# VHH binders against EARP-interacting protein 1 (eipr-1): the designs that were tried, part 4

Target 1, 362 residues: EARP-interacting protein 1 (eipr-1), of Caenorhabditis elegans (q9u1q0)
Amino acid sequence: MSECLMFGMDCEARCMTSMTADEENICFLVGTNNIKNDKNQVNKLFMDPEASRLMSKTFRHPAGEVRAIAAHPTKSTILATCTADFSSLGGTHSITIWNIEEDKRTLETVSRLPTEQVMSCLEWEPNSMKCAAMTPFRPEIQLLNMENGPEIVQNLKIPLENEEDEMFSATWSPHHDGNMLGVTGGRTAWCIDCRTDNEYLKIRDAHIHRTISMDFNPNLQHVIATCGDDGYVRIWDTRSTSSALTSLHPHAHWVWSVRFHPVHDQLLLTGGSDASVVLSCAQSVSSEQQIEFRDDEEEEEDDDLVEKLQDGQLERIDEHEDSVYACAWSSADPWTFASLSYDGRMIVSNVSRKHKYALMQL

## First folded at step 4 (VHH; framework vhh_etentamig_d1)

Design b1 (from e3 with S31R)
Fold by ESMFold2-Fast, scan of step 4:
Structure b1 (fold): chain B 362 residues (1-362), chain A 122 residues (1-122)
Amino acid sequence: as target 1 above (362 residues)
Amino acid sequence: EVQLLESGGGLVQPGGSLRLSCAASGFTVSRYGMSWVRQAPGKGPEWVSGIRGSGGSTYYADSVKGRFTISRDNSKNTLYLQMNSLRAEDTAVYYCAKGSYEDFLTGYFDYRGQGTLVTVSS
């Protein structure tokens, strides 16, 4: 990576998200998992536009550990967290909507929903209409109304293959008008139709041991990526799931996060328990490969010297020293991404100029 | 079916030692963090110690740091707490708690065992 900026927190952290409401400034939110319950924070990490350096603002999180974090899609002063507060035996768990209070450097409660289990996933639907929340301990996704909530409006049941399997991820399809969720649990990946509360698609045994995360191709509605504890990333055609379109092996250990680039679906960002972040290319199964040109004369007369990308690893970041649990693309700069390892290290990186050049001319 | 069974508690004099055990079953123990939590009579619960799954990283409350040692034997699916230099203030019911994947501090109530009583008295 041509630019690599690091920020270290003094405690463990697992969840991170891009501040999607800010389309001009590179900004990420990170929640902490500090063993000292009252020392937990949300850190706002942002680029100084004049100094090209990573800066931080720390906000007190007065509800214990931050197990999941989601930024409001259109309001930069609002965020939601899933919390675990261990000031009582068994813990108190909640989904809370917060206002960011800049002067006091704390989060102020807007509204709170107590939960029976700790929630490990919280995803805001792209058009700010609802959130999906998930616990690893029950085969259910809770759909929440966030306007007058959080308020549970629907529970989606997930048919696990084995009763002992845990749930790992839930993410919104950018297609289907907010009516389709991708879910992983056990060895399986699902696409769930929220309107019918029924399985639209199941990819059984997507990975040998556990299917940990997934993401939707932003341009091709029938293409998804999955990652697992076998170290693989597999790209699937949802219309034919008997075999993957391609398999990449970017990590030597468990892969916790897989994210398509939001525009250039050739690019996949992953983080794993091998303490690495890998930027991979899936050129052969990208939307660029779906375009059929029958004008051979244009191809023959093309004197373009643009370099073409090949499938496989493009770049690797080995600056983390613990499992990389979270990766996110910037909403403000399409070539910037962030990664978070459990030791509290955040790295902000850029796609190298060589790869940007190749993609922009393809 | 997740099961946790604590043992090893008892009566001990101040300055003495005890070793607590937690036998775990129903999940792949090596992939999960584990914790010890205690509750003294009439007091709120106190997190005591935690250990990550495969990473081996250990964490301690300031009140027990230097006196207690958490450890695990993944081949036997067992979590341990070695308690040295015990004080009257360590008198409590001690609970074993299962975390999530590499996460050592979740769901004390749902994943804790029945507890084991430690009494430090002369």
Scores: ipSAE 0.120, ipTM 0.556, lowest interface PAE 5.9, mean pLDDT 83

Design b2 (from e3 with Y32W)
Fold by ESMFold2-Fast, scan of step 4:
Structure b2 (fold): chain B 362 residues (1-362), chain A 122 residues (1-122)
Amino acid sequence: as target 1 above (362 residues)
Amino acid sequence: EVQLLESGGGLVQPGGSLRLSCAASGFTVSSWGMSWVRQAPGKGPEWVSGIRGSGGSTYYADSVKGRFTISRDNSKNTLYLQMNSLRAEDTAVYYCAKGSYEDFLTGYFDYRGQGTLVTVSS
C-alpha cells in the first residue's frame, strides 16, 4: 500500500536534498545537469497537503550545471550549490550561496567562492553551520565557513590507496558535535576527526572495487553503513572493522546512496544503477531491543499476531528508468522519502503502513 | 596513472569523415564516463560528446548531433569518435577526457589527453 508520486524533469539531474529548515512541509531541492549551460535550474518539489500530489517551482540557476546542492539548516530561503560551467576553461566553477527569489523564480547570489575543480559533494553541518566540500579528483575535503563565506578554513587530506582512486562521498556524523566526517574513496571508508586532521578510523576493502557512499547510525555512534559497486550494503562496528556486523544485498548493480532512517535505525534506504530504490531492514544490528514482560503471559499469544521486522528487503520501487544517484528522507514527515534518477525522474514514496505499524509496536 | 592518447586527426575535405581514437592506460575505459571536447583556434573549449560509464548512454552537442557517434571498445580499452559530414566549423583540436565513475563531464579539465588536430578545408 505504498504511495509513489513521480515528477519528471526535462534534463539530467544528479543531486537532491531535503529542505531541512522546513519541518512543516515535505519539500526537496533538485539541481540539473543540462548540457546547455544557460538552461540549468533548481527545482523545488513539494507536497500539496490535501491533494496528495507533488508540485514544483523552477528557479533559474545562472552558474551552469548543479553538481552538488545543500539546503541551509535553519533558513528555508537559502541554499548552496557546487557549479560547473564548461563554456570557459577552469575559471567559472564555484561554490555559491543563493537566496531563493520566489516572485522572480530566480536564485540571487549571496556570496561565491571560485574553485579550481568541479566539486561533487557539499554538505551543511547543522550545529557549527560549516560545509564540507569534495571533488572526486583530489584526495582532500575542504571545510568552509558559510556564515562569512564560503571561505576555506581547513583542508583535510585523505590517504588514497591507489593513484587512480576517485573520491565518492563525504558526510557529517550526527554525533561528535560537528567534528567528525565520514568519507569514501576507492575501496575505503574513513571516519576523520576534523580537530586533529587525523584518521580516526579506516575500513580498507569495504567493497570489491568501490566504496561509493556511507552513513552514520543516528542512535549508535559506533555503527556505520557503507554501500558499493558490489551491490551490497554493509553495516560496521567502528571499534571492530575486520568484518561487517551484517551484509545486505539490495541491488543487482552499483549502490549510489545509503541513508539510515533519521530515527528508526532498523531502516536503510538505497538507490542503485539497477534503477531501483530499496527499503531494507537491519533489525539485528539496530539500537532496538525487545522488552521482556514476565507478567504478561495472558497477552503472549496476541503478541504473535504482530509481525516483527526481519533483516532483508522490505520494499522495492522499480519506477525509475536510470541509475538512482540520490535518496533523501523528508525532514517534515518521518515516513516520506525521495529518490532521483539521472534521467531527471524524481519519485516521492512512503514507508508502507504494515512496516510503520511493526516499528511503532516495538 | 591516467594516460590518454588521441589519434586519427588530419586534413579532410568538407563532407568527409574521420574516426578519432583515444587509447587509455591506467584505468578501464568501459567503467568510466568519457567525453570528447574540442577547441577551435582562438576560442574556448566546446563539449562535443559523452558516454556514461555504466549502460553506455550517449550524449551529443546540438552542433554535432546526427553527424558524430561516440563509442568504446572494451577489448582495446579505447574510446572512439566517428565524425561524418564534416564542416569547416568542425576544425579544432579534439581532446579525449576522463570523467568521473558515471559522469562524463566532471573530470574534463583535469583528465584529458594531448589532443589531435582536425582540419576541415578544401
Scores: ipSAE 0.029, ipTM 0.495, lowest interface PAE 6.8, mean pLDDT 83

Design b3 (from e3 with V29F G33A)
Fold by ESMFold2-Fast, scan of step 4:
Structure b3 (fold): chain B 362 residues (1-362), chain A 122 residues (1-122)
Amino acid sequence: as target 1 above (362 residues)
Amino acid sequence: EVQLLESGGGLVQPGGSLRLSCAASGFTFSSYAMSWVRQAPGKGPEWVSGIRGSGGSTYYADSVKGRFTISRDNSKNTLYLQMNSLRAEDTAVYYCAKGSYEDFLTGYFDYRGQGTLVTVSS
């Protein structure tokens, strides 16, 4: 079983991200959806390097509920949130860039963009120049200049199959120099080339009901994973989308989050409405290890292959008591991940020793 | 077009009861969380209660817990709020609000109705 450290918030929470700019300290940011609008917070959770203990710092979030959160990829003192402030009926919505003021335990406004709709997704582009933002209620992705923003610089239109379908996720490809987004909505997953608004890859009916989230394989630029309401995770070759490369069934209910390990693409982390977190192996469709065919020596023996991981469930964490909406891998330690359930419970876990050993020997 | 129509408000004496109803149309009712939000004269809005699409999970503000009961009838596309042991501080316009798809996000509403006035007075 993975070792688990637990932190409980006193209110609901849905969004979480790794502090990607901090590559030395295990650190996660969580935003709250507190029923008392003026009590909303961003919690910074980090590991005590001496005691293997989870510590927290609470920062007041003065703009109401936190609906999405994104850490600046190179500046550990900057974050952005999508917010809903219900001090008025209908709410006031915004995308805000914040400086973290450690001494005062508060967030200082750098810049704010009011939005017509609540935004449910916000992700920073790899080169830190722009973010992708999305609302469930418009079939479009807004690209924002964050350097002197937030400022909308481009709208990418998504052709929904049914006009009543909602948008669920948008995420950047780690390939393609920041020019490709993965998007889910309705039953469909898209890969959108931001340089050409009319070119997209489309996987219709990727899942039976909702295609809720997706992620890009970090090593294979043509491979993506999707998850949905059918409890499945499907892995696809974007060059041949008529059928999935493989299908895994890690959850008994809706799957809210799917994340490839950032280096070891055999590993997929998922969270679901069955209150579980599952670490799955997709060995058969992974890059496995770096292979150079330039007059390199052949692999030693077939017997070495029997020690490789098999497709399917590796680990299951049943310590959550509500739907697990968010999962994230640590940027500081490759074997650490975090999960967040709606009741405000966050769990930080490690990949078990036996699986690490198997992957390191591959 | 999403439509929410509240009814059941009126004048009631302290300690009395009222049942509010909200008729919903224009969306797949059973797939969306629903909430009741109120706004007292001269004050900001207060979230009162929420219910997930399945009806299995209900949530209440501390000020109403134990006195109010939220429920829904997905076959009739109707949301209810049973209000018992009413107090003067419960005087407000009560709004029916459509939440996110199946999941209840406290305070998140993509549509609300016109409201129904509840006055608790002697």
Scores: ipSAE 0.012, ipTM 0.423, lowest interface PAE 8.0, mean pLDDT 83

Design b4 (from e3 with G33Y)
Fold by ESMFold2-Fast, scan of step 4:
Structure b4 (fold): chain B 362 residues (1-362), chain A 122 residues (1-122)
Amino acid sequence: as target 1 above (362 residues)
Amino acid sequence: EVQLLESGGGLVQPGGSLRLSCAASGFTVSSYYMSWVRQAPGKGPEWVSGIRGSGGSTYYADSVKGRFTISRDNSKNTLYLQMNSLRAEDTAVYYCAKGSYEDFLTGYFDYRGQGTLVTVSS
């Protein structure tokens, strides 16, 4: 339907998430970083169900700048934010659960946890029982019970290689029933087992100086992707981490976000400081290409098929004018994704028809 | 393509001066809060100076106040850091970044450049 839709906010923004609870409507939430503390907002960007156009609803965010945002996985009226408030009136940094009041265009506080540090990451566990929260300045992940308000239930220690290293990202594994987190900090990516309060896996030098983000392959539990300050995306087998399975170079500068397609693990979506969004193919390491995971693979391979399955760039979006900090796949339409640049520009895009049909035929 | 490219570093004797430049492309530096951050060998990053987009108000860390001056050249879309009365403690890689002191404290800084090395040594 729509190829590329653009929405511009009048202020800076860094965090965005898909509303995973809404499986009917393409919908994303964006938090703002307005220099005037009282002017910050959460914007709900969605497709008009009666017209193929991008609509917006603005909700006042009364707690200052939005540094992280997470949508409740099953309740479309609930979201959580991490806030930064440096006003002279002495607000507290916080993790707040909000109820969306559509008619009033307001966010109503459900519960709030004050924090000593601003949290830069907030990820809701898929079973909606807990969130993982992280600040760049402490080598720890706080696990929060979100069912009875934000309440710290566990503190996971991250063994930083250097004390001066920053923490960059935390995300839940879709394969370990809410018991494993992927974490990045410094040059390192970790898989942390929440049950043992210990690292399960460590990749020390995934990128040159900063391993900025990571994501889990949705189909292969031992495969992860990392991205970093070298402009690369590397795909790893967690069972053999001495070298990456493949390396892709989609960006000319730091890569801030890497996201597997939620079903077709051939597709990776990335955003970088070069103001671009890249859709890449990692066919050679996808679940459909891994013949060792099939029951019967004795049939001879076709050389023409191997050439068709080549890794590399599929599409590039150059309509952003600033660092692209956030990318997200739609939960309502598997072929729709969104990207957010710091200048407040959001772009909603579709995977081209030729790529969709090729993947469905595979 | 949005870029920040730092230059102007080098070897200088204590008491000397250097002028660092940060050339921006793809956006206008006068419209944004811009900062200089440094990282000394084996130490964490330290915020040094900032300049607001609106009004051009300038801010400095206590360690550099009175010695360093942050400025912009709108015609060249370039951010500068004039460093006077340099000390051995000023030895660091210097980065320009989009963001304020508060953004630095919260890890929100966007360091796009490779930085420029300043060595103060006799």
Scores: ipSAE 0.000, ipTM 0.396, lowest interface PAE 11.0, mean pLDDT 83

Design b5 (from e3 with G33W)
Fold by ESMFold2-Fast, scan of step 4:
Structure b5 (fold): chain B 362 residues (1-362), chain A 122 residues (1-122)
Amino acid sequence: as target 1 above (362 residues)
Amino acid sequence: EVQLLESGGGLVQPGGSLRLSCAASGFTVSSYWMSWVRQAPGKGPEWVSGIRGSGGSTYYADSVKGRFTISRDNSKNTLYLQMNSLRAEDTAVYYCAKGSYEDFLTGYFDYRGQGTLVTVSS
């Protein structure tokens, strides 16, 4: 289906992010969960612009396993990780800001905050001032000042229906100048206004057993997507949450990641426990559906049914052999994305020309 | 395609024994941390036991240590849980999973298949 480039690590990995500060080169960061504590790494995967091949630079991660990773949005030499060093059950945990030393192939500690619990989510806000951090054990999101930190400046409480429910994801809205977070836990998805932390939008029972992840539509500020262990992706209008705008069923097993395309909001990228990556179309609920109300364009398309997009699966990538925990769109090329499976396999893929032309009406 | 299929559950009297099996396909169990997790009726999931991909080191929750034994047969790509001296509180659906205790704690832990029910009752 799509051309795929593969990179295999010799250990398990669960977290990956696009290096958004590098807008010239397709580049992703992957953290490892190596059973040998001193062998854990951050791998920088990037495209050779001359040869269309995937290259890597390996940096030793001296603080044990990488449980979450976040690239600084504007400084390509800065990253942060949530780490776990288990010499015994419970271990030592921290959030660390690192400087990337390219020549030495090392990560140098800038600052570190010890944490009581393992943190499983870390995301830099759009303005580069704060990170949101989350542990699955506590119904709270910690907001961290990263300029003089990491330093906890705010705790946002999440009202779980059941105290035994786990937290699964936290992500920043691109629309609210760093003042809105999307959060999932138990069966529920929340949109939290960080300025008024007691005012929550919540979608109860968004999925049957677990609502695992979510993402914000980049163009429509009131539209979100959620994914869960029922194999579904549901798209919601936050102003009317009694039912989803649409439901897609891209996976035969649990969906771990859902990501809108950063420009073309009809495209959704997902990864699941069925070892697949699926590119789905949500045309009916996208900003691009406005074409139906354009008189001149409607008449021009009257005799051409070719290249029309419908809701559902566009592409499926079956090159992974384990659960796909992370997916990310490239910041340097809008048609390139990456996926990471638990066995340490990273695949970089492109949206096929057929679908690009359909989206652009070419 | 990754699949884990649990079997071997059933009804047993207190003090009895059962052996659970988990048949894996789409990956090699000897290369990964493998765990058993259980969920009792009306309760949340509880991590029970784990075996490391390298060296075969085994780990157990305090509630089962000395009574349960985790093992694998690499030639059959199968994970086992030998359960001895069973108690009423061991009644649960048992799931096998790729992942360690730390993965269970961090929420990046999934259960494959429908599990196998173990009922301990007289």
Scores: ipSAE 0.000, ipTM 0.315, lowest interface PAE 11.6, mean pLDDT 83

Design b6 (from e3 with S31D)
Fold by ESMFold2-Fast, scan of step 4:
Structure b6 (fold): chain B 362 residues (1-362), chain A 122 residues (1-122)
Amino acid sequence: as target 1 above (362 residues)
Amino acid sequence: EVQLLESGGGLVQPGGSLRLSCAASGFTVSDYGMSWVRQAPGKGPEWVSGIRGSGGSTYYADSVKGRFTISRDNSKNTLYLQMNSLRAEDTAVYYCAKGSYEDFLTGYFDYRGQGTLVTVSS
């Protein structure tokens, strides 16, 4: 059982991000996919620190549907979106940088780049001013200068196994100072070095049909997780990709999002088309397994007071009623996470005290 | 090879009804978001309706909401558009469009078929 708060929007929503620039207040940004083009919004959802309740502030998004959203890593008043205007099938898509101000009801345009295709992924690199953007329909990632942009400064080409394969995700490695991206497309996951276009690592057939998303272990530089339409999550050592380190089966349908906990790499958060959110444990392949010879007295922990974590499902949230496309850990509270289903339902949850104590050895 | 084949268009009087069909081959309709898009003579294309792959949730443009119904038969790998209370402004070539996995509102429709003409006139 975890504590949860629910917030419903009046329309469909697909993209959500934590406001990483705000490390003191639990806050998330959600973009809408309202079919009525002029009704799309960015909602700021935040916790009232006094009342422990979920509050919202709505901003009009004057560029149509929000297909991807990214918060500026150091400025809480700046965000970027990828937009789709379906009233014209050619040339009405963009990547836009916006100012968000508490006293205003509409996002203010800072800068805009028109795009030839809708972009479905947008992520700001935390230690640089650059973003990675991707469309499902081209085997390439666009690197953008956001300081004087958006401005395309580099195109990274992805060598697809099948010409008909689509691109699904792109995310920054936390370990390489903004020089490595994880990318999924078709059945494959790639790790791309942004400085040397020809140097990449490739995990072919990571899932049986589609490899939908991936994430980097925050503590172990060579460990990644992938998720797919087979319902599985697989954890890989990028130095030995012939077989996964472990496989978990948290969902009965497609897994859209997989996120390591930002500190405790035993924890994985996933969301699927089975309308569930699952908190899983990967204890056996976590960073705890790498400190073997440095503490001869590891058995000094009081096992009588601590419940041992087992690999597999820890918690399942079944309060969503549609595909869960997005999950995010809070940047302000390490035990808080949020999930978003396409019907516009957002749930903010906490890791159970029982599991928290087991992880902290309390 | 991905193929879409539209059918069911024709001449109908204002206030009448038509049902359009889209037979899909080379992919499974239930895995993809699907849309109906129309193009009236001398005008740009207009998105009409969409259905998500896994959930089957349906969506409609304001111009057709309450009059048109999108549906699919996964056993026949076929998409349908039931059009009721037709108006002269519904006259257009109607196209079946495949979106990305589960999502139909990506702003790009890769495998439009040849289309089927719907003419609403007295």
Scores: ipSAE 0.296, ipTM 0.656, lowest interface PAE 4.0, mean pLDDT 84

Design c2 (from e3 with S54R)
Fold by ESMFold2-Fast, scan of step 4:
Structure c2 (fold): chain B 362 residues (1-362), chain A 122 residues (1-122)
Amino acid sequence: as target 1 above (362 residues)
Amino acid sequence: EVQLLESGGGLVQPGGSLRLSCAASGFTVSSYGMSWVRQAPGKGPEWVSGIRGRGGSTYYADSVKGRFTISRDNSKNTLYLQMNSLRAEDTAVYYCAKGSYEDFLTGYFDYRGQGTLVTVSS
């Protein structure tokens, strides 16, 4: 059985990302939501390869609460945060690009953009040119030039059905060369073509009251996953959205995060308000070929026997004690993932040997 | 449009009690985390109390813990702050703040209606 490694912070935390620029070391960044404004930090959590131990480095975040965090895709010393600083009346909100100074344990400001409202989502485009930023409270996505920025270069308007509806997520398609965003708000998921400033696709009523997050299949450009307040994860073909390709029910409460494995699209990682993390299989809608298994006895009698992984739950982690708001796959090890609950607990876990070997055909 | 209207402030003697109200329109209070934030004269804003949307779990700053109680009435779409054993240092303008789902610390902190002034003195 694989052991989960745990790290606890002294305050609430909601945002986490993998350091995708570091392909050698398992490393995650977590931002805090500390009630004491001047005590907020970014924690770098990484694996000691010799000791199989989770290590941490703490960096003071001088701009208040960290509401969203994004690691630069190719530069391991650069990150961006969306911040809420309540040291002044009404608060000051910003998107800031930071240099990580490892030896001094400091974040050095590269550039900052003040914002009118707190931003809850920030994601770097895969080719490193732009970020997408979103606030829950306006039906728009801001596209930012990060090379000479942050600087707003485009504002994408989202047509919410109800004025009460909140925006929940924005994420880049790994397809379409940085020209497509997935967005969720209210009950709806959108795919937005950034070149035309128009919605490309809309899935209405994807979940009962809230479609909270989404992710793109890394191998199939027309396949997306959504998760919602009904506890479901639904896999959709964007070319035919009248019904989901499949529905999985991994959680007993709201699902905050859904992430395809970056290579093995049969694997989905989710975190929910039921304080659980679930690794699910969506084999029936994946790009992965049939898995052939055999041993010496079966080889003679069943040469053509193949095994398909069954859709459903593969593994459940119940080590969190609060809502799990963020999940991320490691960029350095394909079988390692991390999850973050609001109480500040981070857990680093591995896909079990049984599932790994089935997927790798080892 | 989202609107928050604070009321219930006034002059009260030390040791007294007040109940503040925040009437919400344009959204459903039970679906969101909500907070009370105060600003004393010449000071920066201070978070006072929060209530989560999901379970209704309540949280308090150390300075008010045991004296203040946050609650909501979903039928009236209204947030309350019951303030007991008031002290001179509780003198401030009190503002109601809308958070996002479950989390009272992520949200829009634009104040509405000038807040409500609480003055604790003789």
Scores: ipSAE 0.147, ipTM 0.567, lowest interface PAE 5.2, mean pLDDT 83

Design c3 (from e3 with S54W)
Fold by ESMFold2-Fast, scan of step 4:
Order: C-alpha cells, then structure tokens, then sequence
Structure c3 (fold): chain B 362 residues (1-362), chain A 122 residues (1-122)
C-alpha cells in the first residue's frame, strides 16, 4: 500500500460510512461515542486532491451518541443516524434523518423515529430508499421507509439457534433489487427474503462462537464472505453451504468488518480487535478466472509481464492502536479505503500500484 | 434467564472504601461488556465504569477515574467495583449492567438488578 493518511478524533468512535452520493470526491462520515452527551459529533473527513491531505468538518450531533451512521445514496447533504441519549436510565434511542448545514457546521433534524432499543446497524438500500435497522438485543430487523419517515414498514424475525445469542450485522444484497438482506447473529449467517419474512439461506456454524459480519460478492450473486471471533474470513457458495469455498486467517483475534471491493471481488478488506487492517486476496474464488486455453507463446508472455495474485494477505496496516470496528471502500476512488478504530483514529489508505496492475490484467 | 444481583453497598465515611459485587447468572461475564451505573437521589443516571469482554480493557468516568477500579472474577462469574477515597458526591444507588460487546461504554444497558445503595456521610 502507498502512504497512509491519518486523522485522530478526541473521543471514541465506532461507525463510519462512505458518502456514496459523491462519486468524485473521497469523503467519509464518522460518528462519535462520547459519554458526555453534548460532546458527540459527526465528522466529515474528505480528501483535498491537490494537497494529498485529509481535511475535516465537525458537526455537533445534538441527539447523543452515534451508534450507526448511513449516508443518503443520492443526496450528499442528507444522512441518518441511530442515536443513544444516556440522560435517563436505559437511554433514549432514535433513528434520525439529518440535513447537513455545511456553512453553519450544524445537523438539522428532518425527521425522527424513537426506538425501544438502541440500534447498532443502519444501512440504506441504494435503489429502493429503504433502510434496514438492527439492535443487538432482539432477533429482528426493522425495515424503514426513509422517503416519508423514518417509518417502520416491516419487521423481519430472525430464527436464532440460541435465545441468548446477540445480533451482529445486517447488510443489503446488491443482486436482489432490495429484496434480500444478509444478517449475522450468534454463530449463524442468514440470507433473508424481505418479501416473505422467511429465511432464504442459513449457514449455522460459520464461525466458532460468533459470526460478526458478512458481505455479498458484488459480481457473483451466490457468493458471500463472513468473518468471526475466530479471526477467520470464510467465503461461501450459498448453493452449497456444508463447507466454505475458502478460508483466510487475516487476524489474530475477532474480525469486526469484512468488505468486498465493490468491483474487484478478488479483494477483501478487514478490520479486527488485533488493531490491524488487512487487505486480502481471494483470487481462487473470484469472478475473474484464467480458464481460457492459452498456447505456449501467450502463457510465456503473461508469466514474464504480470505478477499473478495468490490467495492470502496482500497488505497489513498496523497504524491503529485499538479495535478496528469499521472499514469502508471509497465510492469516488476505487483504490482508496478507510478504517476506523475505537480510540477515534481514522486511516485512509490506497491499494498498492503492483496489485492494481495484476488485477487489471486478469 | 439473564440475572444480575448487586451487593456490597452501605454507609461509609468520607475517605472510606467499599467493594461492590455483581453476581451474574445466565451468561459468562468474561464474554460481555459490563458496566456500573449510578443514580444519585434526585438526579439522572451516570455511567461510572466499564470493562470490555474482549481483552478486558477498562474505562472510567472522569468523576471516578483514579479512585474506582472495575474487575471481574471468571471463576465466580462476578463483576466488582472497588471504590476508594469516597466522597459525599458518590452517594447513589449503584447498578450492574450487562451490555453487548459494543454497547457497554455508551451507557445502554440491559439492566436486571435492583441496585445497591451507597451512602457516604458521617
């Protein structure tokens, strides 16, 4: 990887997202978890392309801690947060849609939905304008209408194997027109059909004790990745779930985030409790395959000119000092990604030039 | 199923010490983020201290940092709060709270206990 850029916040932070509405400027939003209720903020971190420098704008978050954050898919001035206000025993929780008032450095409330539990996951479906929200403490996913909301339109029940298991993640499939969610809880990963409130697929023992996150392959609709408390990332064919297609071991401890590259499904980005960020290659199970017959001349030239990617670790970033809870690929630059550790440190990194060339020649 | 039972509170003089205990049932304390929260008479709740499930990292509110210590005993499935150099302002009902791995530091709690009263006065 090339040089990393770092930004440090003065307090703990867990949630980060790319501003997907902006396809030209590298920009990320980070929410804080400051126990002093009036000190919580949303930070907009963006790249100055002429200075190769991270810049920040701080917006006061008036509803307490930011437990989850989601950027509007088409409007760069709108975001949503899941919030916790701990001025009362048990907390007051809500899902709020905000307008970003750039010049005033303020977030203005558009609409708010009070919730019974804190929500730890909020993901905007890009094409249908609905969100999925999830709490760790209930085996259910709430589907929200965000156009005239937030408003709960559906409640998907998750059939936990053990009633004491926690819920960890929910994410949208890019392949099913907003009708499929990937969900993790306990040891299990599910693919849920939102139209019927029924499980479509279940991988019961994806990891030893906790299946913490998952992501869908952007090119292959039957392929998913899971990560867990065993330090592994496993890639699965949803048509044959008795064993993983491949297993990678990028971290020494719990893996909190796994993200396919949005185009090059050879690349997986992970963050863990070992305070590291790892860029891994899953070439053998990617959509790019060297299956064509080649004559001796063509094979010799390829071997001379290009470094072949192999499964395993490509790069490791050891600049974080606490658990890395969030990772995200940039929507503006396909080779840029960001990672966030709980101590409030954000690092923006690039895929190394040699790996770009290897991928583009496959 | 999940149960938390606090004990160890009482009357103590300023400058004194108390150790609070929280006996857990239905889960293992070493696997979860745990917190102590207090509520003084007539005031809102205040998060006091937390301990992570992973790695056992400990965190403290500024008001108690350097005076209080959170710990756990895995063999007894019990969480502790050692309170030293107690002040009148520490008078409160203390609650033990089970969080998730993510939620203990932010004061959101699946509280099950009745609390234990700590009174710091002459």
Amino acid sequence: as target 1 above (362 residues)
Amino acid sequence: EVQLLESGGGLVQPGGSLRLSCAASGFTVSSYGMSWVRQAPGKGPEWVSGIRGWGGSTYYADSVKGRFTISRDNSKNTLYLQMNSLRAEDTAVYYCAKGSYEDFLTGYFDYRGQGTLVTVSS
Scores: ipSAE 0.104, ipTM 0.548, lowest interface PAE 5.8, mean pLDDT 83

